# Designs tried in a protein design chat: VH-VL binders against q9h9l3. Part 285

Target 1, 176 residues: q9h9l3
Amino acid sequence: PRKMVAIDCEMVGTGPKGHVSSLARCSIVNYNGDVLYDEYILPPCHIVDYRTRWSGIRKQHMVNATPFKIARGQILKILTGKIVVGHAIHNDFKALQYFHPKSLTRDTSHIPPLNRKADCPENATMSLKHLTKKLLNRDIQVGKSGHSSVEDAQATMELYKLVEVEWEEHLARNPP
Key: E = the ipSAE of ESMFold2; O = the ipSAE of OpenDDE; V2 = 0.75 times the mean of E and O plus 0.25 times the DockQ between their complexes.

## First folded at step 16 (VH-VL)

Design y99 (framework fv_fezakinumab; at its last look DockQ between E and O 0.91; V2 from the best seeds 0.86)
Fold by OpenDDE, look of step 19:
Structure y99 (fold): chain C 176 residues (1-176), chain A 123 residues (1-123), chain B 111 residues (1-111)
Amino acid sequence: as target 1 above (176 residues)
Amino acid sequence: QVQLVQSGAEVKKPGASVKVSCKASGYTFTSYYMHWVRQAPGQGLEWVGWINPYTGFEFYAQKFRGRVTMTRDTSISTAYMELSRLRSDDTAVYYCARSGTYYYDSGPRFDPWGRGTLVTVSS
Amino acid sequence: QAVLTQPPSVSGAPGQRVTISCTGSSSDIGLGYEVHWYQQLPGTAPKLLIYDNSNRPSGVPDRFSGSKSGTSASLAITGLQAEDEADYYCQSYDSSLEGWVFGGGTQLTVL
């Protein structure tokens, strides 16, 4: 059985009007929720919008941030060969400018059994915050400090574990 | 119509540098990655590297690291590949090719391709 | 030098079925990365023929099909036509190299 990790990234706005999402923090946890990686990352482009309200990223966090290329290498080493769990994970991978095998990807925002368990429409895209509250009875992403990517990654892993057996069986019968 | 128009053929001496251009049209240049692939005469395809035209992020195959530089000019939707310290075995047709940024937007498949630029390195 | 292995040549008569294999490793096809196929007619640039293992782009006839299993992929051409004479390349991503890789190419001759 392959090792499983959960990832969550925080992005800042770069480019014209800050419309481009650039990786500014990445957190990776193992199956048990232990932190394997958690670094602030310096985008290659000038930051126009820190998106602090959501990202929790501030200018001070970028002072000693890990350059993107270095961080990307570190992160890819962790992810390679593993089942990677995330919420709306395509955003994380795009920010990493990285392609992970579809067969090794688990997106908790697109798992019908998970939504069903939360009494949500199976084909709806529910927020991590909502699913965490409904299924784990836990509040995340609270306060004014922005999101905690570690907390979000941990929550994502815990959510997946609720449907892991069922979903893995489904994927085995229906490989992507 | 999506199109990649490459610069003309080049003839270079060993040790020189060559810079090939690839002008994109028919799509949003910064929304797709640009790859470079070369093909020596009578040989197969060899991936050289890729660049994200929006961020400027580039990554090169190990073989070309230190000799290749990929850049872009977003104002004219043009990607560039410069290869330095040319050798005879660098003689090849160099292609630019587009790919998506993730699986939902054409993914890592290369489509379309430029018509190629022949670079000949000879004494 | 090609990371993916293809037979150097295959041949068939018009109307026949031919297959081209593409064998990878545990760090590319075997890891789960998708396989794409390209057709290169003589004197032309490659064009996408099959993507994501088995999908055909617009304009590609259904006599072209792709499949993937384990560490290998296969391109099948049914109803072989003279115009199919070309070089065919498989492509995937290699995690160990952190880059895209091609097969060595297969020259298809229509007899």
Scores: ipSAE 0.906, ipTM 0.945, lowest interface PAE 0.5, mean pLDDT 95
Fold by ESMFold2, look of step 16:
Structure y99 (fold): chain C 176 residues (1-176), chain A 123 residues (1-123), chain B 111 residues (1-111)
Amino acid sequence: as target 1 above (176 residues)
Amino acid sequence: QVQLVQSGAEVKKPGASVKVSCKASGYTFTSYYMHWVRQAPGQGLEWVGWINPYTGFEFYAQKFRGRVTMTRDTSISTAYMELSRLRSDDTAVYYCARSGTYYYDSGPRFDPWGRGTLVTVSS
Amino acid sequence: QAVLTQPPSVSGAPGQRVTISCTGSSSDIGLGYEVHWYQQLPGTAPKLLIYDNSNRPSGVPDRFSGSKSGTSASLAITGLQAEDEADYYCQSYDSSLEGWVFGGGTQLTVL
């Protein structure tokens, strides 16, 4: 049986007008929610917009941040061979400049049974905050300090567990 | 429509360097990865490495680290691969190939390919 | 030495079915990484034929199909035609090499 982890990333704005999303924090938790990785990451290009209101990233976090190439290597070693759970997870893989096998990828923003449990349309893309409140009766991303990628990864794992048996069976019958 | 136009054939002596160019057109150059793949005469394909044209971040196959440098000039939508300290067994056709950066937009497959640049290393 | 193993050659008569195997390891295909296939006609650059194990790009005839199981993948060509004579390469990602890897190529001859 494959080990399962959940990932969440925080992005800052780079490029013209800060429109490109670049990785500035990554958190990985195991099935039980224990933190396996949590680092601030220095993007390889100039940060134009820290996006602090949402990212929680401040200039001070970048002072001792792990350079992107090193962090990417560390993160990919953790992800290798594992089922990786995330919310809108392909944006996280894009920021890592890596393609994880589709058969080992679980995206809580695209799971119809999870939407049904939340009384949402099957094909709607629901926010992590909304799903967590509806299904776990918890508030995440509270206040004005930005998101916590540890908190978000933990919430994402708990959401997946609600549909894990059903969804894993579905994927076995319907390989991606 | 989407095209990758590579520089012309090169003849080099052992110990020299070569720099191959790949000019992209028909798409947003900085939105896709650029890969380099070589093919020695009568042999198969060998991945050399890739570059993210937006950031300049590069990653090389282990065999080429220390001898290859991948760069780009975004103002002319051109990627470059430079191979130094050339040996006879570096004789090959060098291809550039595009891949996506996102599963929902092209994904990890190589499409399209340039037509290749023959590099011959002989004394 | 290619990382993925393909037969060096296969042949078939017009109208027949041929298959080309691609065998990897537990660090690439066996770990779940998708397989892509390229056709290289004589004197030309490779062209994408199959991606993500089994998907055909537009313009590729439906007589080309791909599949994957365990550490192996297969390219099948049915209704073999003279223009199918080419070299065929499989490709995947290998985690231990940290990069893209190709098969050694298979020369298809149409008899």
Scores: ipSAE 0.806, ipTM 0.918, lowest interface PAE 1.0, mean pLDDT 93
ESMFold2 (binder alone), look of step 16: mean pLDDT 91; pTM 0.934
OpenDDE, look of step 16: ipSAE 0.835; ipTM 0.924
ESMFold2, look of step 18: ipSAE 0.789; ipTM 0.913
ESMFold2 (binder alone), look of step 18: mean pLDDT 91; pTM 0.931
OpenDDE, look of step 18: ipSAE 0.905; ipTM 0.945
ESMFold2, look of step 19: ipSAE 0.785; ipTM 0.910
ESMFold2 (binder alone), look of step 19: mean pLDDT 91; pTM 0.935

Design z47 (framework fv_nivolumab; at its last look DockQ between E and O 0.87; V2 from the best seeds 0.81)
Fold by OpenDDE, look of step 16:
Structure z47 (fold): chain C 176 residues (1-176), chain A 124 residues (1-124), chain B 107 residues (1-107)
Amino acid sequence: as target 1 above (176 residues)
Amino acid sequence: QVQLVESGGGVVQPGRSLRLDCKASGFTFSDYEMHWVRQAPGKGLEWVAVIRYDGSNEYYADSVKGRFTISRDNSKNTLFLQMNSLRAEDTAVYYCAKEGYWQSSAFFRYFDYWGQGTLVTVSS
Amino acid sequence: EIVLTQSPATLSLSPGERATLSCRASQSVDDYLAWYQQKPGQAPRLLIYDASNRATGIPARFSGSGSGTDFTLTISSLEPEDFAVYYCQQYDYWPLTFGQGTKVEIK
């Protein structure tokens, strides 16, 4: 069995002017796209901006949300020892206040062969939305009700699977 | 408060090189994608280059590709633009600009803060 | 690249009047559209992001609307300090692109 999971997080704004990005939802799926984790998370600080149109987070979601420290423990337990796939995943890890080993991290926003397959510039950072449309012929992140972190995590895993063999070989030759 | 301060502009001849610096303060510099945008005298705005938060990737406008290099030193909160093989059409005020807030799997590449700009004049 | 076309090129109005500025994209950019104000000798200032969100510190008289290809910046009642050049910018596609600008001048 593959020790691979994909993660996607949603953030809300805290701190002065709501410019601090705080974890408010986290979704984790396995290699097959099955949901392993999907929880609303309560930041330790007051939420200034829910960023609903992007995060999908509303005040009602925070009423019974899992406290950050508890959620972080649950998530880290799942991620430990796994290859973790994400899109611009450094943001997710930042929000989690966690650093996964680089050798076990896969960022689909920074994989030149994936961009090449999508007829995009290899050195450009492409959105998950664009890559998913071009390579999977699926529309994600549509509307104004916010993103689905489960859908985004699943899309991220599917994109990585398209270049998994090539990229893993590359990484074996060029360890980070 | 967020502050961006460009320096290094001046008058140079065509074919010469120049390096611009941008000193950032008031925010966690290493968390954000940084950009250069330029404006020719009396003209509009033109995006020039972008660099990832950790400097691991760069992307350029076609007009400067192969001639300009964007880089950063996060330990010094400084953004750089190395301009080689300068041309008359590169004459412009050069601004460093900060991307908006970050969100997972999405990019918000509007510029919420700009420097005051530094003038680069390429003339024979 | 995405071409953003702003209209009109120049808008001559008096203080207190309503200003309506248009930005049209060559193809859909969803809500990934920002507006900036620039005064002579100054850097651009962010007014609107995500098509309709007012940036911090921006007066309520400024509003943005639209999605896809057609966007509008509205100044409900012009103040003397609002006479400037306004730019739209899309950030959905590489390369990032700006409109050519609309100059709002005093009549």
Scores: ipSAE 0.771, ipTM 0.922, lowest interface PAE 0.8, mean pLDDT 95
Fold by ESMFold2, look of step 16:
Structure z47 (fold): chain C 176 residues (1-176), chain A 124 residues (1-124), chain B 107 residues (1-107)
Amino acid sequence: as target 1 above (176 residues)
Amino acid sequence: QVQLVESGGGVVQPGRSLRLDCKASGFTFSDYEMHWVRQAPGKGLEWVAVIRYDGSNEYYADSVKGRFTISRDNSKNTLFLQMNSLRAEDTAVYYCAKEGYWQSSAFFRYFDYWGQGTLVTVSS
Amino acid sequence: EIVLTQSPATLSLSPGERATLSCRASQSVDDYLAWYQQKPGQAPRLLIYDASNRATGIPARFSGSGSGTDFTLTISSLEPEDFAVYYCQQYDYWPLTFGQGTKVEIK
């Protein structure tokens, strides 16, 4: 069967006033939550705002970070041909400057059955933090040191597993 | 320069409909979830609705659910609010609002840019 | 629904004075809190996002602090253009909600 991975990225602010989001960390886990990739990534443009409160990224992480072009190549080798699970995953793909086939993409921020299982409105876009608390009884993104893309990717995979059978059947009946 | 320009406001009778438009420029419109926020005369701010960046999903405040429909046309950089079954309590200035920067797994749903608003008055 | 309660309702001060505005959430919103300024007949203007980050073009006299349930907007030395209504807004959970406002007026 087709292999499945989960991805989560952390971004820093680039461009005018640091409002452009650029990839600075990427983590990929397999179905069992084992880490397949976890690297700090040096954006091709000047970092204006590390966004450390959220990204967990500090200046020292960038000193020996993998250049964006190299990291992108490594990441795409892992993603190609796989079902890729993420949360608001279009943002991860934008940061990678990459388009993954819709038929192989799963977005835990936009799965109505997952919201229903969490006793949330089906059409509300729920944060990863709130879904993991409600469905996995787990606190993620705790503290002020920033998010862990490994922790977030692992949580995302576990959330998808809760609805995997139902959602895969739904997609088979309703191809994107 | 980011600009949001609302139009379509006016005076209508209770039970009637209006459609509001918001024309966006100066940013990649299809990258952002967009919102409507309203303010009754002399009152505070009330969030009304949000639509997903690709138009595939929407969510509403309870006060307008079932009566209002938010939509978007990304090819025209335009956000819409169809308001049906209007009530006196819907009288407000309606603002189109843009979310801040995007990140993964968390949402930053503060509004860094607002339109100047369009007044909707529902009166007999 | 997360209720944001702002205090005081009205703050009467003179130019040059320090303004301290409070916003209290009915439950934790982490750092997902923004502050806006609104002058009569105008749209709101973003001042602070993520509890403490100053928005583009906002003067250094504006600062935000706090986390969780208790937040503060400080204007270190009021300028004539700072007399306005100030709103806090949370974006941690649906529906998005605003405080009722604090009017900062000239004494």
Scores: ipSAE 0.807, ipTM 0.920, lowest interface PAE 1.3, mean pLDDT 93
ESMFold2 (binder alone), look of step 16: mean pLDDT 92; pTM 0.945

Design z48 (framework fv_nivolumab; at its last look DockQ between E and O 0.83; V2 from the best seeds 0.82)
Fold by OpenDDE, look of step 16:
Structure z48 (fold): chain C 176 residues (1-176), chain A 124 residues (1-124), chain B 107 residues (1-107)
Amino acid sequence: as target 1 above (176 residues)
Amino acid sequence: QVQLVESGGGVVQPGRSLRLDCKASGFTFSDYEMHWVRQAPGKGLEWVAVIRYDGSSEYYADSVKGRFTISRDNSKNTLFLQMNSLRAEDTAVYYCAKEGYWQSSAFLRYFDYWGQGTLVTVSS
Amino acid sequence: EIVLTQSPATLSLSPGERATLSCRASQSVDDYLAWYQQKPGQAPRLLIYDASNRATGIPARFSGSGSGTDFTLTISSLEPEDFAVYYCQQYDYWPLTFGQGTKVEIK
């Protein structure tokens, strides 16, 4: 089987009124939850809204942040050829201005067997927080200081592992 | 500026069908989850349905499940609500609503923009 | 589903007065709580999201507070245009749910 990694990104607001979501942190973990990448990233445009409540990003984190273009290159090098697991991962890829092959993408926010296992509606998009609590009995994203992208990436990988065999078989029968 | 414009409302008899349209502009439509919310005359707000950004998944309130279908055409920036087997209690102003801004691993499903709504009246 | 209970049902005040509106959830929704204003014949307008964040273009006299199960919308000094119905909405659990509304009317 191909090597799997899980990714989680944090975004800040740029552009008019801060409505553009720009990458400000990216964390990547391997199948065992080991951190392969975790960097603060400097957007190419002025940050209007740090979205700290969610992102955990503050102005001080941007002082020595890795420029976006450099970070993007580093991240893409890690992701290339991998099965990439994420939660609502399309947003992460969008922020990275990168699109991973669909056949190599796993979105834990859109896996009906995972929702079923959590006694959630199969067709509803569930938060990582709720799935993690129900299936892993773990609280993540606690407090008001923002998310930990490392913690979230690790949780995402662990959730996927719960349904990996079933879902991979499903995908083999129904390739995207 | 963000605009949402609903259309398709009208008067129909119970058991009939009606389709609502919502034309979106002023934002990247295909990036956002879209919702329908309705309001019966003189009543409060009721969430109706949601559709994923790429149309790959939908979820419905129990009150409309099996009767309503939410869909979208991202190439036309248009949201749809197919309403079948309409009932008197479906009488309401129907709003299309845009989800708030997203953050990784969290869904911010407040509605930062609403259409002006289209009235659906189901009566014999 | 999460039940949101707003109080009071009606709040009668004069321009310039402070308005305090309550929204209570049947269980914790963290800060996944929004407030809307609706005037007759109009669509709702977002006021507050994430319990305490003021939406773009919303006057500073509007503020939100609370977390978990108890939330408050405050209008520090009512303007004539503030007399309307106000709704709270949670987005932590499916299905999304609204409070029944509080009408702020002129005394």
Scores: ipSAE 0.850, ipTM 0.938, lowest interface PAE 0.7, mean pLDDT 96
Fold by ESMFold2, look of step 16:
Structure z48 (fold): chain C 176 residues (1-176), chain A 124 residues (1-124), chain B 107 residues (1-107)
Amino acid sequence: as target 1 above (176 residues)
Amino acid sequence: QVQLVESGGGVVQPGRSLRLDCKASGFTFSDYEMHWVRQAPGKGLEWVAVIRYDGSSEYYADSVKGRFTISRDNSKNTLFLQMNSLRAEDTAVYYCAKEGYWQSSAFLRYFDYWGQGTLVTVSS
Amino acid sequence: EIVLTQSPATLSLSPGERATLSCRASQSVDDYLAWYQQKPGQAPRLLIYDASNRATGIPARFSGSGSGTDFTLTISSLEPEDFAVYYCQQYDYWPLTFGQGTKVEIK
């Protein structure tokens, strides 16, 4: 069976008015939730807005952060050939400037059986916070200091496990 | 500079259909989920529908579910709203709206840019 | 559906005065709350997002505060251009909903 990891990233604002989203932290966990990678990452562009309320990123985190090019290489080496699980995972791939094969990508924000299990409308994009509360009875992203990409990646993997058998069978019958 | 331009509004009789277009420019259209929001004359704002960044799924307000279809063509930077079986209560200015910056697992569904709107009047 | 109740419905003030507008949610929406300004015949304009962050180009006299269920928009000293209708909007859960509006008008 193919190895599976979960990823979550945090972004800061770069570019004009801080509206460009640039990678500033990435966490990867294995199937059991053990941390394989967790680094603060220095974007190649000037940071305009740390977005700390959501990102948890502060100026001090950038002082010794791994430069984007180096971090990207490390991250892609981990992801290559694996099934990668995320929540709104297209944003994580955009921040990495990377395309992962659709057949190896799992997005917990877009799995109808997962929504149904949570008594949510199948086609609505539910937040990680709400799905985790409804299905795992856990409060994540608590407080005002920003999200933890480790916590979020771990929650994402636990959510996927709830529908893994059903969804993998569905994808085998319906290749992307 | 971000621009959203709606078109296709007009006066139609109840039970008829109308298609609205929204042409987008000044941002990477395929990076964003896009919305329709409407405002009946003299009334407040009502969210109508959303479509995923790649067009793969859509979600609707209960008031329009089964009658309206949101769609997009990312190659033309265009958002659509097909409105079937129109009713008098669908009379409104229809806005297309863009979400703010994207983040990882947090969905920040406030609208930083709006079109100027297109008026749909449903009357006999 | 999360109901947003704005108060007062109408706020009659003079230029230079402080305006305080309230938005109350029927359940917690954390910090997922935005404020918009709308002038007659125009589209809404984003003022505040994430409860307290000013949008680009919005003057410092506008500020937002609150979290959970109770939110406030404050205009520290009204300018003639600030007389308009103001709406709050939550984005914590589907469907997205707006308050019914507060009209700020010249006394």
Scores: ipSAE 0.828, ipTM 0.929, lowest interface PAE 1.2, mean pLDDT 93
ESMFold2 (binder alone), look of step 16: mean pLDDT 92; pTM 0.947
ESMFold2, look of step 18: ipSAE 0.811; ipTM 0.924
ESMFold2 (binder alone), look of step 18: mean pLDDT 93; pTM 0.947
OpenDDE, look of step 18: ipSAE 0.823; ipTM 0.933

Design z49 (framework fv_nivolumab; at its last look DockQ between E and O 0.86; V2 from the best seeds 0.78)
Fold by OpenDDE, look of step 16:
Structure z49 (fold): chain C 176 residues (1-176), chain A 124 residues (1-124), chain B 107 residues (1-107)
Amino acid sequence: as target 1 above (176 residues)
Amino acid sequence: QVQLVESGGGVVQPGRSLRLDCKASGFTFSDYEMHWVRQAPGKGLEWVAVIRYDGSNEYYADSVKGRFTISRDNSKNTLFLQMNSLRAEDTAVYYCAKEGYWQSSAFLRFFDYWGQGTLVTVSS
Amino acid sequence: EIVLTQSPATLSLSPGERATLSCRASQSVDDYLAWYQQKPGQAPRLLIYDASNRATGIPARFSGSGSGTDFTLTISSLEPEDFAVYYCQQYDYWPLTFGQGTKVEIK
């Protein structure tokens, strides 16, 4: 089996009204939850909205942040050839301006057996916070200081491990 | 400028079907989760359905489950609501609504933009 | 489902007065709470999101506060165009739910 990593990104707002989501932090952990990558990232465009409540990003974090193009190269080097696990991961890839092969992608926000295990509707998109509480009895994203992308990536990996066997079998029978 | 324009409303008899359309412009339609919300005459707001950004998943309010189908065509920037087995209590103005900005691992399902709505009247 | 109860049902005030609207949730929704304004014949308009963040283009006289189960929308000084129906909405749990609305009318 291929090696797995979990990824979580934080975005800030750029563009005319800050409606463009730009990568400002990225965290990657391995199967055991060890941090492989965790960097603040400087968007190529001016930040209009730090979205701190969600991103945890503040102006001070951008002072020595890694330029986007450099960070993107570092991240892609880690992701290449891996099964990449994330929650609503399409947003992370979008922010990275990178598209990982669908056959090597695992989105914990779209795994019906995971929802079933959490006594949630199989067709509902559940938040990482709720699934983590229900299935891991752990509180994440507590407070108003913003998310920890490392914590979120670790939680995502732990959730996937709960349904890994079943889901991998399903995907083998039903390749995307 | 973000715009949402609903169409397809009208008067129908109970048991009949109707399809609503919502044409989106002014934003990257395929990046966002889209919703339908309805409002009966003189009443409050009721969430109806949601569809994933790529159309790969749908979820419905219990009041319409099994009768309504939400879908989308991202190539045409259009959201749809197929309403079957219509009932009198389905009479309402139907709004298409855009979710707020997206963040990783979080869903911010407030509605920053709404259409002007289209009226559906179900009566004998 | 999460039940949102708004109070009062109707608020009669004069221009220039302070308006305070309440929204109570049947259980905690953290700060996943939005406020909307709706005028007759119009679609709802977003005022506040995440309990206290003012939406783009919304005047400073509108403010939101609260977390958990108790939320408040405040209009510091009512303008003639502020007389309308106001709804709260939670987005922490499925299904998404709205309050029944508070009508702010001219005294």
Scores: ipSAE 0.703, ipTM 0.907, lowest interface PAE 0.9, mean pLDDT 95
Fold by ESMFold2, look of step 16:
Structure z49 (fold): chain C 176 residues (1-176), chain A 124 residues (1-124), chain B 107 residues (1-107)
Amino acid sequence: as target 1 above (176 residues)
Amino acid sequence: QVQLVESGGGVVQPGRSLRLDCKASGFTFSDYEMHWVRQAPGKGLEWVAVIRYDGSNEYYADSVKGRFTISRDNSKNTLFLQMNSLRAEDTAVYYCAKEGYWQSSAFLRFFDYWGQGTLVTVSS
Amino acid sequence: EIVLTQSPATLSLSPGERATLSCRASQSVDDYLAWYQQKPGQAPRLLIYDASNRATGIPARFSGSGSGTDFTLTISSLEPEDFAVYYCQQYDYWPLTFGQGTKVEIK
């Protein structure tokens, strides 16, 4: 059986008008929610917009942040060969400039049985905040200081556990 | 420069079909979820449908579910709305709309760019 | 399902005056609230996103405030080009919904 981790990232705005989303924090937790990795990451290009309301990233976090190339190497070493769980996880992989095998990828924003358990529309892309509140009775992303990628990764893993048996069987019968 | 150009609107009888196209340029189309939003003459705005960045999932307003199909062709940078079983209340200007920047833990579904719209009139 | 109620329905004001537009949500939408301007025959134009962030190219006389259920768009000194209809939109929960609009017209 493969080990399973959950990942969440925070991005800042780079490129023209801050339209490019670049990795500035990454957190990885194991199946039990223990933190395996949590680092602030310095993007290789100029930060136009810290997006602090969402990212929680501030200028001081970048002073001693791990350079992107080094952080990417550390993160990919952790992810390789594992089932990786995330919420809208394609955004995390884009920020990492990385393609994880689809057969080893789990996206809690796109699991109809999870939505059904929450009495949410099965085809709607639900926020992590709303699923966590409905299914775990937990408030995350509270306040205006920005999101915590550790908190979000932990919530994502707990959500996946609620449908793990059903969804793993579904994927075995319907390979991506 | 982001551009969204809708086409395919016209006058049709109730029960008939139309397909709307939205040609996108000036951004990486396949990075973004895309929406249709409509506005009946003299009325406010109504969200119609959304499609996932890769085309693998769609969601619809209740008023159009089962009659409208949103789709996309990322190789042609084109968004579509197939409108079947049209009713008089579907008469509206239809806008193609782009979400703003993406962030992994927050869905930021405000619309920073809109097309100029295409008018669909359903009347006998 | 989230109803956005805008008030007033119409604001009749003169150039140079301050406009204050209200949007009230039927349940909390946190900061997931945008404001749009629409002139006759044109598509909506994004003014404010995330309740208080001014969109690119929007002049400083436009500001947004509020969180949760009560939101305000303020135009500090009306210019001739500001007479239009204004819509709020929430993006906290499905379906995405818009307010019914506030028309700002010349007195």
Scores: ipSAE 0.793, ipTM 0.915, lowest interface PAE 1.3, mean pLDDT 93
ESMFold2 (binder alone), look of step 16: mean pLDDT 93; pTM 0.950

